# Designs tried in a protein design chat: miniprotein binders against q53ft3. Part 64

Target 1, 195 residues: q53ft3
Amino acid sequence: MFGCLVAGRLVQTAAQQVAEDKFVFDLPDYESINHVVVFMLGTIPFPEGMGGSVYFSYPDSNGMPVWQLLGFVTNGKPSAIFKISGLKSGEGSQHPFGAMNIVRTPSVAQIGISVELLDSMAQQTPVGNAAVSSVDSFTQFTQKMLDNFYNFASSFAVSQAQMTPSPSEMFIPANVVLKWYENFQRRLAQNPLFW

## First folded at step 7 (miniprotein)

Design nx28
Fold by ESMFold2-Fast, scan of step 7:
Structure nx28 (fold): chain B 195 residues (1-195), chain A 83 residues (1-83)
Amino acid sequence: as target 1 above (195 residues)
Amino acid sequence: SPIQEEFRKLFDEAYELLEEAWELYRKGDKEEALRLFRKAAELFLKAAELAIKNNDPEFYEDAILYAEQAQFMAELIQEELEK
């Protein structure tokens, strides 16, 4: 349902489902990460009236996870870019992942997505203005990358569905995602303004 | 008509090859998958040609879409094998 992107790393499209309404991506070597992008794959929308609250978790000095609310994704705004570099020494937020708080390895952080009612999400405040400015050059680049990936994934999913007489659960092969990423990187290196 | 039966038979044959190619691809048998995707594309294109010559533009559009999918997968696998 969701994807997670870090600049310079392969995109993650398989979140670990830890509860019916909760999904997690692992971020190893998180101290080197400045920005994280969370997006919907475009194959399965949220149920009506629902959206996703996006949380960042890092281990504190005692190895206990500290969860912080970064922002939201919805059917109307299916992608968001977050700056996490300043949050690694911040305070925790209220979060629904209490039962999932276990002592973690110091170098591994997590992105958590909690499917929540839109009305409940409207009452929450993200920490430290984690959402990045749309004027930022990196944000513009990342948004173009997301747009290209979303268009490719959506087109591929539709095409694959048209191939079978019996429609089944959507499945995007991992190497198709990897191939798209490689092609995007090659084209960007050849002409940075091709997007 | 006999000609409609012919291009539908070609489409059915191409479709079976397409399904087999996808299974081989998922199993990691990329060289065989590539061969079958190429064969499927060829047959879908032949079915499309016969359909348009028999004034069946709807079938033609469908056959072309499947041919494009088979060609896309063949190109992707070919590039992967060439690294």
Scores: ipSAE 0.000, ipTM 0.114, lowest interface PAE 13.4, mean pLDDT 69

Design nx31
Fold by ESMFold2-Fast, scan of step 7:
Structure nx31 (fold): chain B 195 residues (1-195), chain A 83 residues (1-83)
Amino acid sequence: as target 1 above (195 residues)
Amino acid sequence: SPIQEEFLKLYEEADELWIEAEELFKKGDKEEALRLFRKAAELFLKAAELAIKNNDPESYEKAIDFAELAQEYAEWIQEELEK
């Protein structure tokens, strides 16, 4: 259902399902990560009236997970970019993953996606400025770029799904992502209005 | 200049074929997408030849890079079709 992308790494397209409505991606060596992109693959939409709350977790000095709300993805806005570098230790006491006793490696962070009611999501405020502002010109171009990538990645994921049975993990080769990025940059440079 | 005008025509035609190939691939028409990526590569190569004649190394390098990328996409699709 979801994909997770970090610059310079293989994109992840198969989240670990830890509950009926909760999905997790592992982020090894998270201290080297500045931004994370979360997107929907387009193969399975959210049920009507629902969306995904995106959380970030890292182990504190005692090995306890610290979950922070980064933002949201919905059928209408199926991709988002988040800045995780410099996030402060969370002091939030309640989150959808609160009852989960997930064992983690000390150097591994996680992205969590909780399927929630849209009305509930509207009442929550993400941590600081984790989500990239949609007001800035750079953010606008980045959002359009992510939408373009989402459509491109969806076509590849569908093709892979048609060919393979039901793998526990499915990855899009890094080289394909790089080639898409170069192609997108070329088209943007030629005509910024092409998308 | 006539050479620059012909370069732009070939380059833009190749780009349009590339966009069409991507849409066909998304729709599941891999055979037609393969054909168009190969055609796009051919046109980018022709554009590169004109850039050489026009002493424009930047346009040459750009056209060659995209020709190579189109060929790699075509090769990938061909391999998928052979499975």
Scores: ipSAE 0.000, ipTM 0.145, lowest interface PAE 15.7, mean pLDDT 68

Design nx32
Fold by ESMFold2-Fast, scan of step 7:
Structure nx32 (fold): chain B 195 residues (1-195), chain A 83 residues (1-83)
Amino acid sequence: as target 1 above (195 residues)
Amino acid sequence: SPIQEEFLKLYEEADELWIEAEELFKKGDKEEALRLFRKAAELFLKAAELAIKNNDPELYEYAIEWAEEAQYFAERIQKELEK
C-alpha cells in the first residue's frame, strides 16, 4: 500500500504489518538520512473517511524507541516529504565536559504508518521542523515525479477496470509497476536538478 | 493489451533518451542533449497518438505533458546555443 523513499537508497514498497491498522518500514543507518518520502503506491486507496498518520522512531541514548508524529498522507494528498535530520540527536545536554558521549545503540530507525479516522488526524500536531518548504527543489521534484506516477498508474488501472472486483479498488499490471519503479529511481539518480 | 505494451515501449524508449539527454547537458554537450530531447518529445507524441486511437484520454494527457516538457528543455538549450 505504501512506499518509503530515501535519497541514494532502493525504494521500499513492502511495509511490515504489525497490526491491522499499523505498518512499519525499517531505516538502517538512519544517522545518514536527511529526508524521508512516504507515499501511497496508488494500488489500494484508504477506506472512506480514513487516512494515514506518519511517525518516525529512533533509539534514544538508552536504546528505547522514541516516536514522533511527522505528518499525514490521505487519498487527496497521497505523498509527504519530511526532514528528519533535526530529530535524531536526542536531548541537548549541559554535560560537565561540554561534549556529548557517543552511546552505542542499534542504528535502525523506523517509519510507522497508522491508519486513522480523518477527524482524529485533524486533532494532532506534527513536530514543527519535520515539514519541508514548498520552494525546496527536492520537494518540488519529488512531488512532480509522484504526480507523474499516479497519473500513469491510474490511466492503466482504468484500462484494466473490467478485471476489478470492486470499483473502489485499483488493478495495475505488475509490469507497469516494475517499469515505473525502475524508471523513477533511475531518473531520480540521474537528475542534475536533484544535485 | 498489445496497444498498452506498445505504449509502454515508446514510453521506455523516450524516457531513456531523456535521461541520456540530461546527462549530456550536465557534461556540457548541449548540442547532443538538444538532439535527444527532441527525439524523446517525438516518441512521446507517438505514444499520445496511440492513446488517442485507443480512446484513452488519460494516457494521452500523460504523454502530452511529457512531450511538452521535453520540448521545453529542448527550447531552453536551443536558446543557450544561439548565444
Scores: ipSAE 0.000, ipTM 0.118, lowest interface PAE 14.2, mean pLDDT 66

Design nx33
Fold by ESMFold2-Fast, scan of step 7:
Structure nx33 (fold): chain B 195 residues (1-195), chain A 83 residues (1-83)
Amino acid sequence: as target 1 above (195 residues)
Amino acid sequence: SPIQEEFLKLYEEADELWIEAEELFKKGDKEEALRLFRKAAELFLKAAELAIKNNDPESYEEAIYYAEWAQDLAEIIQRELEK
């Protein structure tokens, strides 16, 4: 249902479902990561009145997971960019993952998505410096790029699905995905300091 | 600057045409969507040329990126219409 993107790495589109309402992505070598993009794939919307709370988890000095709330994704805002560099260690946010046995290696962090009521999400406070400002030209560029890609690819896939015997099957043009990925990689190569 | 203002006008107009093209495509009006994606690409290319004149490589790269993407989307729609 979700995708996770880190600059210079293969896009992840297969989250591990750890509960009916909880999904996780692994982030190996997380010390080299400054920004993470989380987005909805556009095939399955959230149920009415629901959204996704996005959490970041890393191992503290004792190897214990520390969960922090980064922000939210919703049907109306299906993508978000988060800055994870410089987050404080040892202090976790209130989180719904507390009772889960999630095995972690020393250099692997995780992105967690919890499907929650919108009213509940409105009462939660994300870590103050995790949300990325739209003033930064590259952040604004990548955010707009994701919105345009998501909206068009989703619309195209729905249109194609309506014409097939199996409307649940989706087809996204390979050249659209390839073009998006190549241009993102080119941006990273030309401005290695933006991360 | 006047050049930066002109860049923004072209860029915003191209973006609006892109959004309209997506809505037309969703409604099944593929021929009109194709026309608007081609027009959006044209405006993004003009914006890119203006960015070069203003010695703004970031804006140039951004505009070229969207111009090429709009061209790719137009090509996909064109191929569907031909079949």
Scores: ipSAE 0.000, ipTM 0.153, lowest interface PAE 14.0, mean pLDDT 68

Design nx34
Fold by ESMFold2-Fast, scan of step 7:
Structure nx34 (fold): chain B 195 residues (1-195), chain A 83 residues (1-83)
Amino acid sequence: as target 1 above (195 residues)
Amino acid sequence: SPIQEEFLKLYEEADELWIEAEELFKKGDKEEALRLFRKAAELFLKAAELAIKNNDPEAYEWAIRLAEYAQEWAEQIQEELEK
């Protein structure tokens, strides 16, 4: 349902589902990460009235996870860029993951996505400066990459009108998503003006 | 097989043209974007023909679907240009 991107690393599109409503991505070597992008694949929308709260966790000095709320993704805003470089020593925020997610490797951080009611999400307060975008080349690159990815996914949707009323649906093989990302990276390397 | 290799080449070429067409459209070069979307559609249709000759219905279905999407993009751009 979700994807996670860190500059210079392979895009992750296979989150680990740790509960019916909770998904996690591992971020190894987290100390080298400045920004992370979280996005919906576009194949399965959130149920009506629901959205995703995005959390970041890192291991404290005792190896225990410290969770911080970064922000949200919704059907109306299916992607977000977060700045995490300043969050590795802060206090934890309220979180729905409880004790179920123990960080086993000291150098591995996690992105958590909790599917929640939009009303509940509206009352939560993200940590300061987590949902940060800038005009530098990196954020412009990731924004264009994400836009292209979403357009690609939606362009491959099977959403033709049918005679009987029925909801439109999308389905795309996971290997096609990975191939698209690799193709985009290749084109960017060959022609910097592409993006 | 030679047919599978030709299919992949056509598919990859069409995919690259599609990506280029999207970028041209974003930059406001709608006439060139239209041309590339139409060319991408033609190549996807050729790939679909090869897939059906190779008795590969899944490849056929994807190629024909992508051709339809490229044609939809071209149609929308053509309509904008005629305003």
Scores: ipSAE 0.000, ipTM 0.098, lowest interface PAE 15.6, mean pLDDT 67

Design nx35
Fold by ESMFold2-Fast, scan of step 7:
Structure nx35 (fold): chain B 195 residues (1-195), chain A 83 residues (1-83)
Amino acid sequence: as target 1 above (195 residues)
Amino acid sequence: SPIQEEFLKLYEEADELWIEAEELFKKGDKEEALRLFRKAAELFLKAAELAIKNNDPESYELAIQYAEDAQWYAEEIQLELEK
């Protein structure tokens, strides 16, 4: 139902379901990630009155998960871009190898999606500066690009379901994702201030 | 029929390596993922050659497309390993 994209990495379209209303994506080498994109594939919409709260988790200095609310996706806003670079900064003065972190054990972060009531979501406050504003021209352009992909993927998913009605195997051909990724990267190159 | 069966066998083997490579990449095993994507590309190319010999241009185009995709993924992973 969901997809997760990090620039320069393979797109993930198979979230792990960890509860009836909760899904997660693993993000290895998360320290190299500045932005993450979460989107709905368009095959199955949220039930009326529901949406998805998007969380980010990384292990703290003691290996304990730190969950932070990044924002939301809904049927009306099926894709979102989040800046996570500011959320995973360590305490440089306490780090043994300073800000360079050249000798750090590989860690895995997670993106979590919780299906919740819209009323409940409205009462929650995302961490500051995580969600990329949709009011500037670059964010508008990027959001339109993501909307374009969502519409395309939704159309393709319906077609694919008609051709191969397999409930146990849901997939989108890599060429569709690569085509979108190439277009997305090309357009992002027009604004070097982002990614 | 036998030639079509050989195509499907190569295609399915390549597809299985692709799926395994994706999971390895997600788990951070980039070197192994790279190796499997390269192997998948090789098998997709072999399948494409069979398809063209069988006068099956649709299967040829599909196999070539996935071979190119696998090669692109391998190249991207190689670039990440250089970081």
Scores: ipSAE 0.000, ipTM 0.082, lowest interface PAE 19.2, mean pLDDT 66

Design nx36
Fold by ESMFold2-Fast, scan of step 7:
Structure nx36 (fold): chain B 195 residues (1-195), chain A 83 residues (1-83)
Amino acid sequence: as target 1 above (195 residues)
Amino acid sequence: SPIQEEFLKLYEEADELWIEAEELFKKGDKEEALRLFRKAAELFLKAAELAIKNNDPEMYERAIEHAEIAQLFAEYIQDELEK
């Protein structure tokens, strides 16, 4: 039902289901990740009154997961971009400590999606304004870019649904998505009214 | 109009090739998928030329966008085959 994209990596469209209402994506080598895009595949909407709360987790020094709420996706807002580079695990917190034999836990983080009631989601506060920008023009630009990306991904899912019985299984190489975005940026620079 | 009808024919043919190419790619038939994505891109480009002659900038933009995306898929597959 969901997709997860990191620039320069293969897009993930097959979340691991860990409970009836909970899905996770693995993010190996997460220290190299600045932003994560989470989106709905567009073929299966949330049930009425439901949405998805998006969480990020990383292993602490003891290997225990630390979960943080990044934001939400809903039928009305089916995609979102989150900044994770400023979070505790992504900052390289104690860099000067290279003086001892320190065995680091594996650098694998997770994106978690919990399907929840919209009323419940409205009462939650995301960590660190990961999806917020103070610049209005940048916010509008980002939203349009996400809409175009979502339309591209949804178009691919629709064409797949015509040929296969599993529309939730989308295969889009992350390189293709990134090149599409770069082409979009180039066209926008040449013609600002392009979209 | 005759130009509109020719545009739709080329666009629909390109779209059908795209769908077939996606299925072939998923099945691991990368060489045939590459051929069909390249063919689809060519037909979308021809459709774009007809749209501009018909003074239809909206259809031109749509056809160009699809051609560019088809070319990106072809480049990706070509890179995979060169490994």
Scores: ipSAE 0.000, ipTM 0.193, lowest interface PAE 12.0, mean pLDDT 66

Design nx37
Fold by ESMFold2-Fast, scan of step 7:
Structure nx37 (fold): chain B 195 residues (1-195), chain A 83 residues (1-83)
Amino acid sequence: as target 1 above (195 residues)
Amino acid sequence: SPIQEEFLKLYEEADELWIEAEELFKKGDKEEALRLFRKAAELFLKAAELAIKNNDPESYEIAIWAAEFAQRYAEEIQKELEK
């Protein structure tokens, strides 16, 4: 399973599964978003030889989705930061979501994750730039983001425990979030560029 | 370079303000936290401008992202104070 994080917003940990190999997060008010973080929760790894291709979609002037490849997440690199504000209007890349009628609200952007063979992913070139980071500065910022994520996700899990189950929601226990945070923090300390 | 040194100085100053703002927010001093988050965002944006002038896209992305984060925290605190 995956998570999606935008600075200053509620972390999303319940992607909508639209096919066996495809998952989607909605991004309302996307014009105010410059960066998005996509990450694996750490409890369900990709199958051997597979990874996740991360796509971004926004509605064009005709209301049709334009999908662009942002980058990848894998068992070896389970999180990535993407810059979406600089993406070209009206130019789509080749993408596996083209044949799907994905439900969305009007004028809402989406993050799509397609589970693909690593060999197939190697053939693709991202059209959007992933944020290019220096080890020192981004490591410090990422650590603060991880601290924020843990606090926010823990708060979210507690709040959701009080609600009736929703068909589109999955409850994540607080201890699972803590385990993910500890694992990610450990990997970051060993290799700051793993994301 | 002098521009690189000025970038680092601004970034580090903004980062210190952000750390202080987080501590103040945790202690319940939301007004002071808001002020410091806004100041941090201002300095991060200034650092980003220097990175652009120095043709350093990596430093620019780091500073811009930090500024976005600080601005959004300030916005959330502001909304809470208006209630």
Scores: ipSAE 0.006, ipTM 0.136, lowest interface PAE 11.5, mean pLDDT 67

Design nx38
Fold by ESMFold2-Fast, scan of step 7:
Structure nx38 (fold): chain B 195 residues (1-195), chain A 83 residues (1-83)
Amino acid sequence: as target 1 above (195 residues)
Amino acid sequence: SPIQEEFLKLYEEADELWIEAEELFKKGDKEEALRLFRKAAELFLKAAELAIKNNDPEFYEDAILYAEQAQFMAELIQEELEK
């Protein structure tokens, strides 16, 4: 349902489902990560009135996870960019992953997504230092790219749904979406000034 | 090199055409969107050709993949228009 993108790394689309409403991505070597992008795959929307709360977790000095709320994704805003550099403060936010506190690998962080009611999400405040500046060229460029692709893919999927079904003729491979994001990341690696 | 500067410009122009094609498709101007996706594919292919001549196989692979995706989008829009 979800994808996680880090500049210079392979995109992840296979989140581990740890509960009916909870999904996790692993982020190895997280100390080298500045930004994380979380996005919905264009195939399955949230049910009406629902959205996703996005959390970041890192292991503390005892190997215990510390969860912080970064922000949200919804059908109306299906992608979000978070700055995670500087978030290892040793203090946790209130979070729905409390029952999942386990000792983790020291260099591996996690992105958690909890599917929640929009009304419940509206009452929560994300960690302030995860907010990104509107002037940040990486954030602006990445957001524009994701918005344009998602809007096109969604419009195309709706159009295709109106045709007589033919699996071989009307199928849109999931890897086409993956290749789009992978190509963007490779461009960033070759030409950092693009973002 | 001069060749590298040239294929980077072609690649950038193709990206701009792709973005415009997406907006046209959303507005329902499918025929113009089709035209721009086809032109984007042509420019990505030219960028790829110059990149491989400049011994840049990684850029070549990326440009080819973008060209194939642009062609795929054009084919899907063409099919929709023929219904």
Scores: ipSAE 0.000, ipTM 0.162, lowest interface PAE 12.6, mean pLDDT 69

Design nx41
Fold by ESMFold2-Fast, scan of step 7:
Structure nx41 (fold): chain B 195 residues (1-195), chain A 83 residues (1-83)
Amino acid sequence: as target 1 above (195 residues)
Amino acid sequence: SPIQEEFEKLIREAFELYNEALELHEKGDKEEALRLFRKAAELFLKAAELAIKNNDPESYEKAIDFAELAQEYAEWIQEELEK
């Protein structure tokens, strides 16, 4: 039903089903991961009134799993990007001088997806460090999306100009993007939840 | 490759719709802008599926980012129309 993608790694499309309504993806070497994309494969939609709650789990200092709610995927929004770098902790204890000569086994985190009623999902609050879980996280996510958009649009315009230079070609005008960005930021400042 | 050519075509068409939607929104044609932003998002999502098929996670992430950007803009306009 679901896919999970990390930049620079093979996409995972075969989640392990651990319960009738619960699915898990393993994330080996999770300390090197900043963002995770979770998406629906599009072959089977959620039943009406249902969606997927997305969780992140990592082992704490005692090896016990710590599950945190990152956000949601639904039929109307079948993909989501989550920032997990802020959720990692204990980096100092992961690199003690005494362990410099020991070959470490890679740490494995997990992405969990729980199929739940949309009404139940509305009562839950994602963790503060997830991409869209709070005003601060949403603002940072929005800024990153705008930065990524500007970088991609600029590289796309250059590539397109190199391939087919012509006065009749229409490129993405930077001023139009900037005007949209200013209007979006202005509205967001007045009502952070308007989106 | 055929997959790469189709991906580039979808991205190009999606941005053409996205730019037209921005222009229409600035001119006050909110209903048509909403329609085009939704269409652009559909094409970006289709491009993302091709990127996955082509084992190109970087292109997938960028396509998803643009799809979500177009969807957020569409939601913003939808709210304006409901007020």
Scores: ipSAE 0.000, ipTM 0.104, lowest interface PAE 16.2, mean pLDDT 65

Design nx42
Fold by ESMFold2-Fast, scan of step 7:
Structure nx42 (fold): chain B 195 residues (1-195), chain A 83 residues (1-83)
Amino acid sequence: as target 1 above (195 residues)
Amino acid sequence: SPIQEEFEKLIREAFELYNEALELHEKGDKEEALRLFRKAAELFLKAAELAIKNNDPELYEYAIEWAEEAQYFAERIQKELEK
């Protein structure tokens, strides 16, 4: 039903169903994760009046899971990007002894999706909601800028057969513009605030 | 920080002008598009100055790249107007 994308990793589309209404994705080496995208695959919609609450869980210093509500996905908003780097407890700093011939054991975090009533979801406040909102707003604005530039540049494209030699003019192939667009969009998805 | 807020304000205003300029150029309003691209470039450059004073080379590079982009379109439109 759901997919999970971590920047720089392969997309996961096979969530572990742990209850009728609960799904989990494992995130190994979570200290390297800044952003997570959660989305619906589009094949099966939520039942009427239902949506998905998205949670993030990481082990604290004692190894106990800490669950935090990140936000929501619904039939009307089937994807969301979340910034989780600021939500991890502990500084991620290595103790002096950890820097001396001691192999670090990777920690595994989880993304949990709980299918809940929309009315119940509306009463909840996500952790880091302001950061998600600012990231989302900036991402949308930057994406519109990217789309505007690509559309503008593409409006001047001509087929190779329509070009004539011009020693004083520089031409940029359309596929170079497309490559730039794809690279920028990828970077935006990896870090919406990379600017 | 106050510097970060001012940087974000300048970038937001610059992009608003830049997007308006693109739409005006597409509609054939070249003189107004030229004016807005030049103003956008000016704001991007001001943002770059704030970034370098705040010792943020990444934001500086970002703002400079967009200033150059806005200047490129302005120069192109200027040449179109001279035909």
Scores: ipSAE 0.000, ipTM 0.082, lowest interface PAE 19.1, mean pLDDT 68

Design nx43
Fold by ESMFold2-Fast, scan of step 7:
Structure nx43 (fold): chain B 195 residues (1-195), chain A 83 residues (1-83)
Amino acid sequence: as target 1 above (195 residues)
Amino acid sequence: SPIQEEFEKLIREAFELYNEALELHEKGDKEEALRLFRKAAELFLKAAELAIKNNDPESYEEAIYYAEWAQDLAEIIQRELEK
């Protein structure tokens, strides 16, 4: 039902279902993550009157999960961008994942989604205005996507430079840029997440 | 449904291959990365075919997008191997 995207990483579309109404995505190496996007897949809407509360969990110094409410996704607002870089310390919020108190490896965080009544969601307060403006989030997302592309493309440039007698100047082949650009445009046209 | 379960299985298996191909490429094993990107693309295309049979155009477009991305990466690696 849900997808989770970190700029520069592959999209996750297979959430682990841990209860009838609860879904989890793992975020390895979470200290390198500034923003997370949570979105609904196009094929399965929430039942009428329902939505999803989005939580972020990181391991504390003892490896115990600390859950914080980030915000919500609904049929009317099926995607949301959250800033998590400032949330890795502090007190946990009230959360419905009490039974999921399992010690985890120190570099792995989680996104949790709890399917709840819209009326219940309206009574909840997200931590620290984690939701960010679409303009700021799109700029940061785009920068990280470009960074990921350049890291990928630079692996080809390094191979090319290693085979040349003068490796002091590196370059990215035009066809690599064109293929990435065409794919990115295709992604933007087909997925409202990348507007 | 059985078709939906098979679709999800194919997408999951394709992404597992895709992720392994990325790691192999980062480590410099271009030939194996190429093989796995091509295999991932095949599984994404099979998922797209199931979505067509299930009259699910959104899943079809999603699977085609993933297949095209994997194919593009495979073509880039193929060109590098030919240089």
Scores: ipSAE 0.000, ipTM 0.106, lowest interface PAE 15.8, mean pLDDT 66

Design nx44
Fold by ESMFold2-Fast, scan of step 7:
Structure nx44 (fold): chain B 195 residues (1-195), chain A 83 residues (1-83)
Amino acid sequence: as target 1 above (195 residues)
Amino acid sequence: SPIQEEFEKLIREAFELYNEALELHEKGDKEEALRLFRKAAELFLKAAELAIKNNDPEAYEWAIRLAEYAQEWAEQIQEELEK
């Protein structure tokens, strides 16, 4: 039903179902993770009036999971990006200082998804950040998106130029994105509150 | 790759809808703008699924961010219409 993505890693689409309404993804080496994307695969929507509460867990000093609510996904907002770097418990082990015969806590965190009634979800307060849209954050997102698109377009144009003498077909998507970005920048400059 | 060609087609079509939605919103056609932003988000999500299938996590992350952006616009307009 769900997927989980960490930048630089293969996407996970096979959550472990631990209860009728609960799903878990493992995040090994979570100390290196800054952001996690949680999304619905689109094949099975939530029943009407229901959504998913997204939790993050890490091992505490005793190796026990500590769950924190990050936010929500719903049929109307089926994906969310969460910043978890500020939420990590830090590194845990019994003998972290180069000792031999050491016992270590796992460096594995989990993303949990609980399918809940929307009314119940409305009463909860996430400790993590659901997408916070500020003018600065939005501007950085737009620039990164444009840069990322040009990188893809350039990569494909090089490949296509080897096969055909005219790579213009490859730049059709780039032109569409450029037009959108220019129009968006114009509107943002004229009225910063339009976003 | 057929998967890559379909991904690019979905992204292009989604941006065209997104652009049209922005113009409609500026003109005050909020209901139609909402419909197009929701459609754009749907196409961006389809593109994300293709990126997953193609083992391209960077393209996936980008498409998901685009979908979220379209969804945030839709949510804002929905709130405006409810007032």
Scores: ipSAE 0.000, ipTM 0.108, lowest interface PAE 15.0, mean pLDDT 64

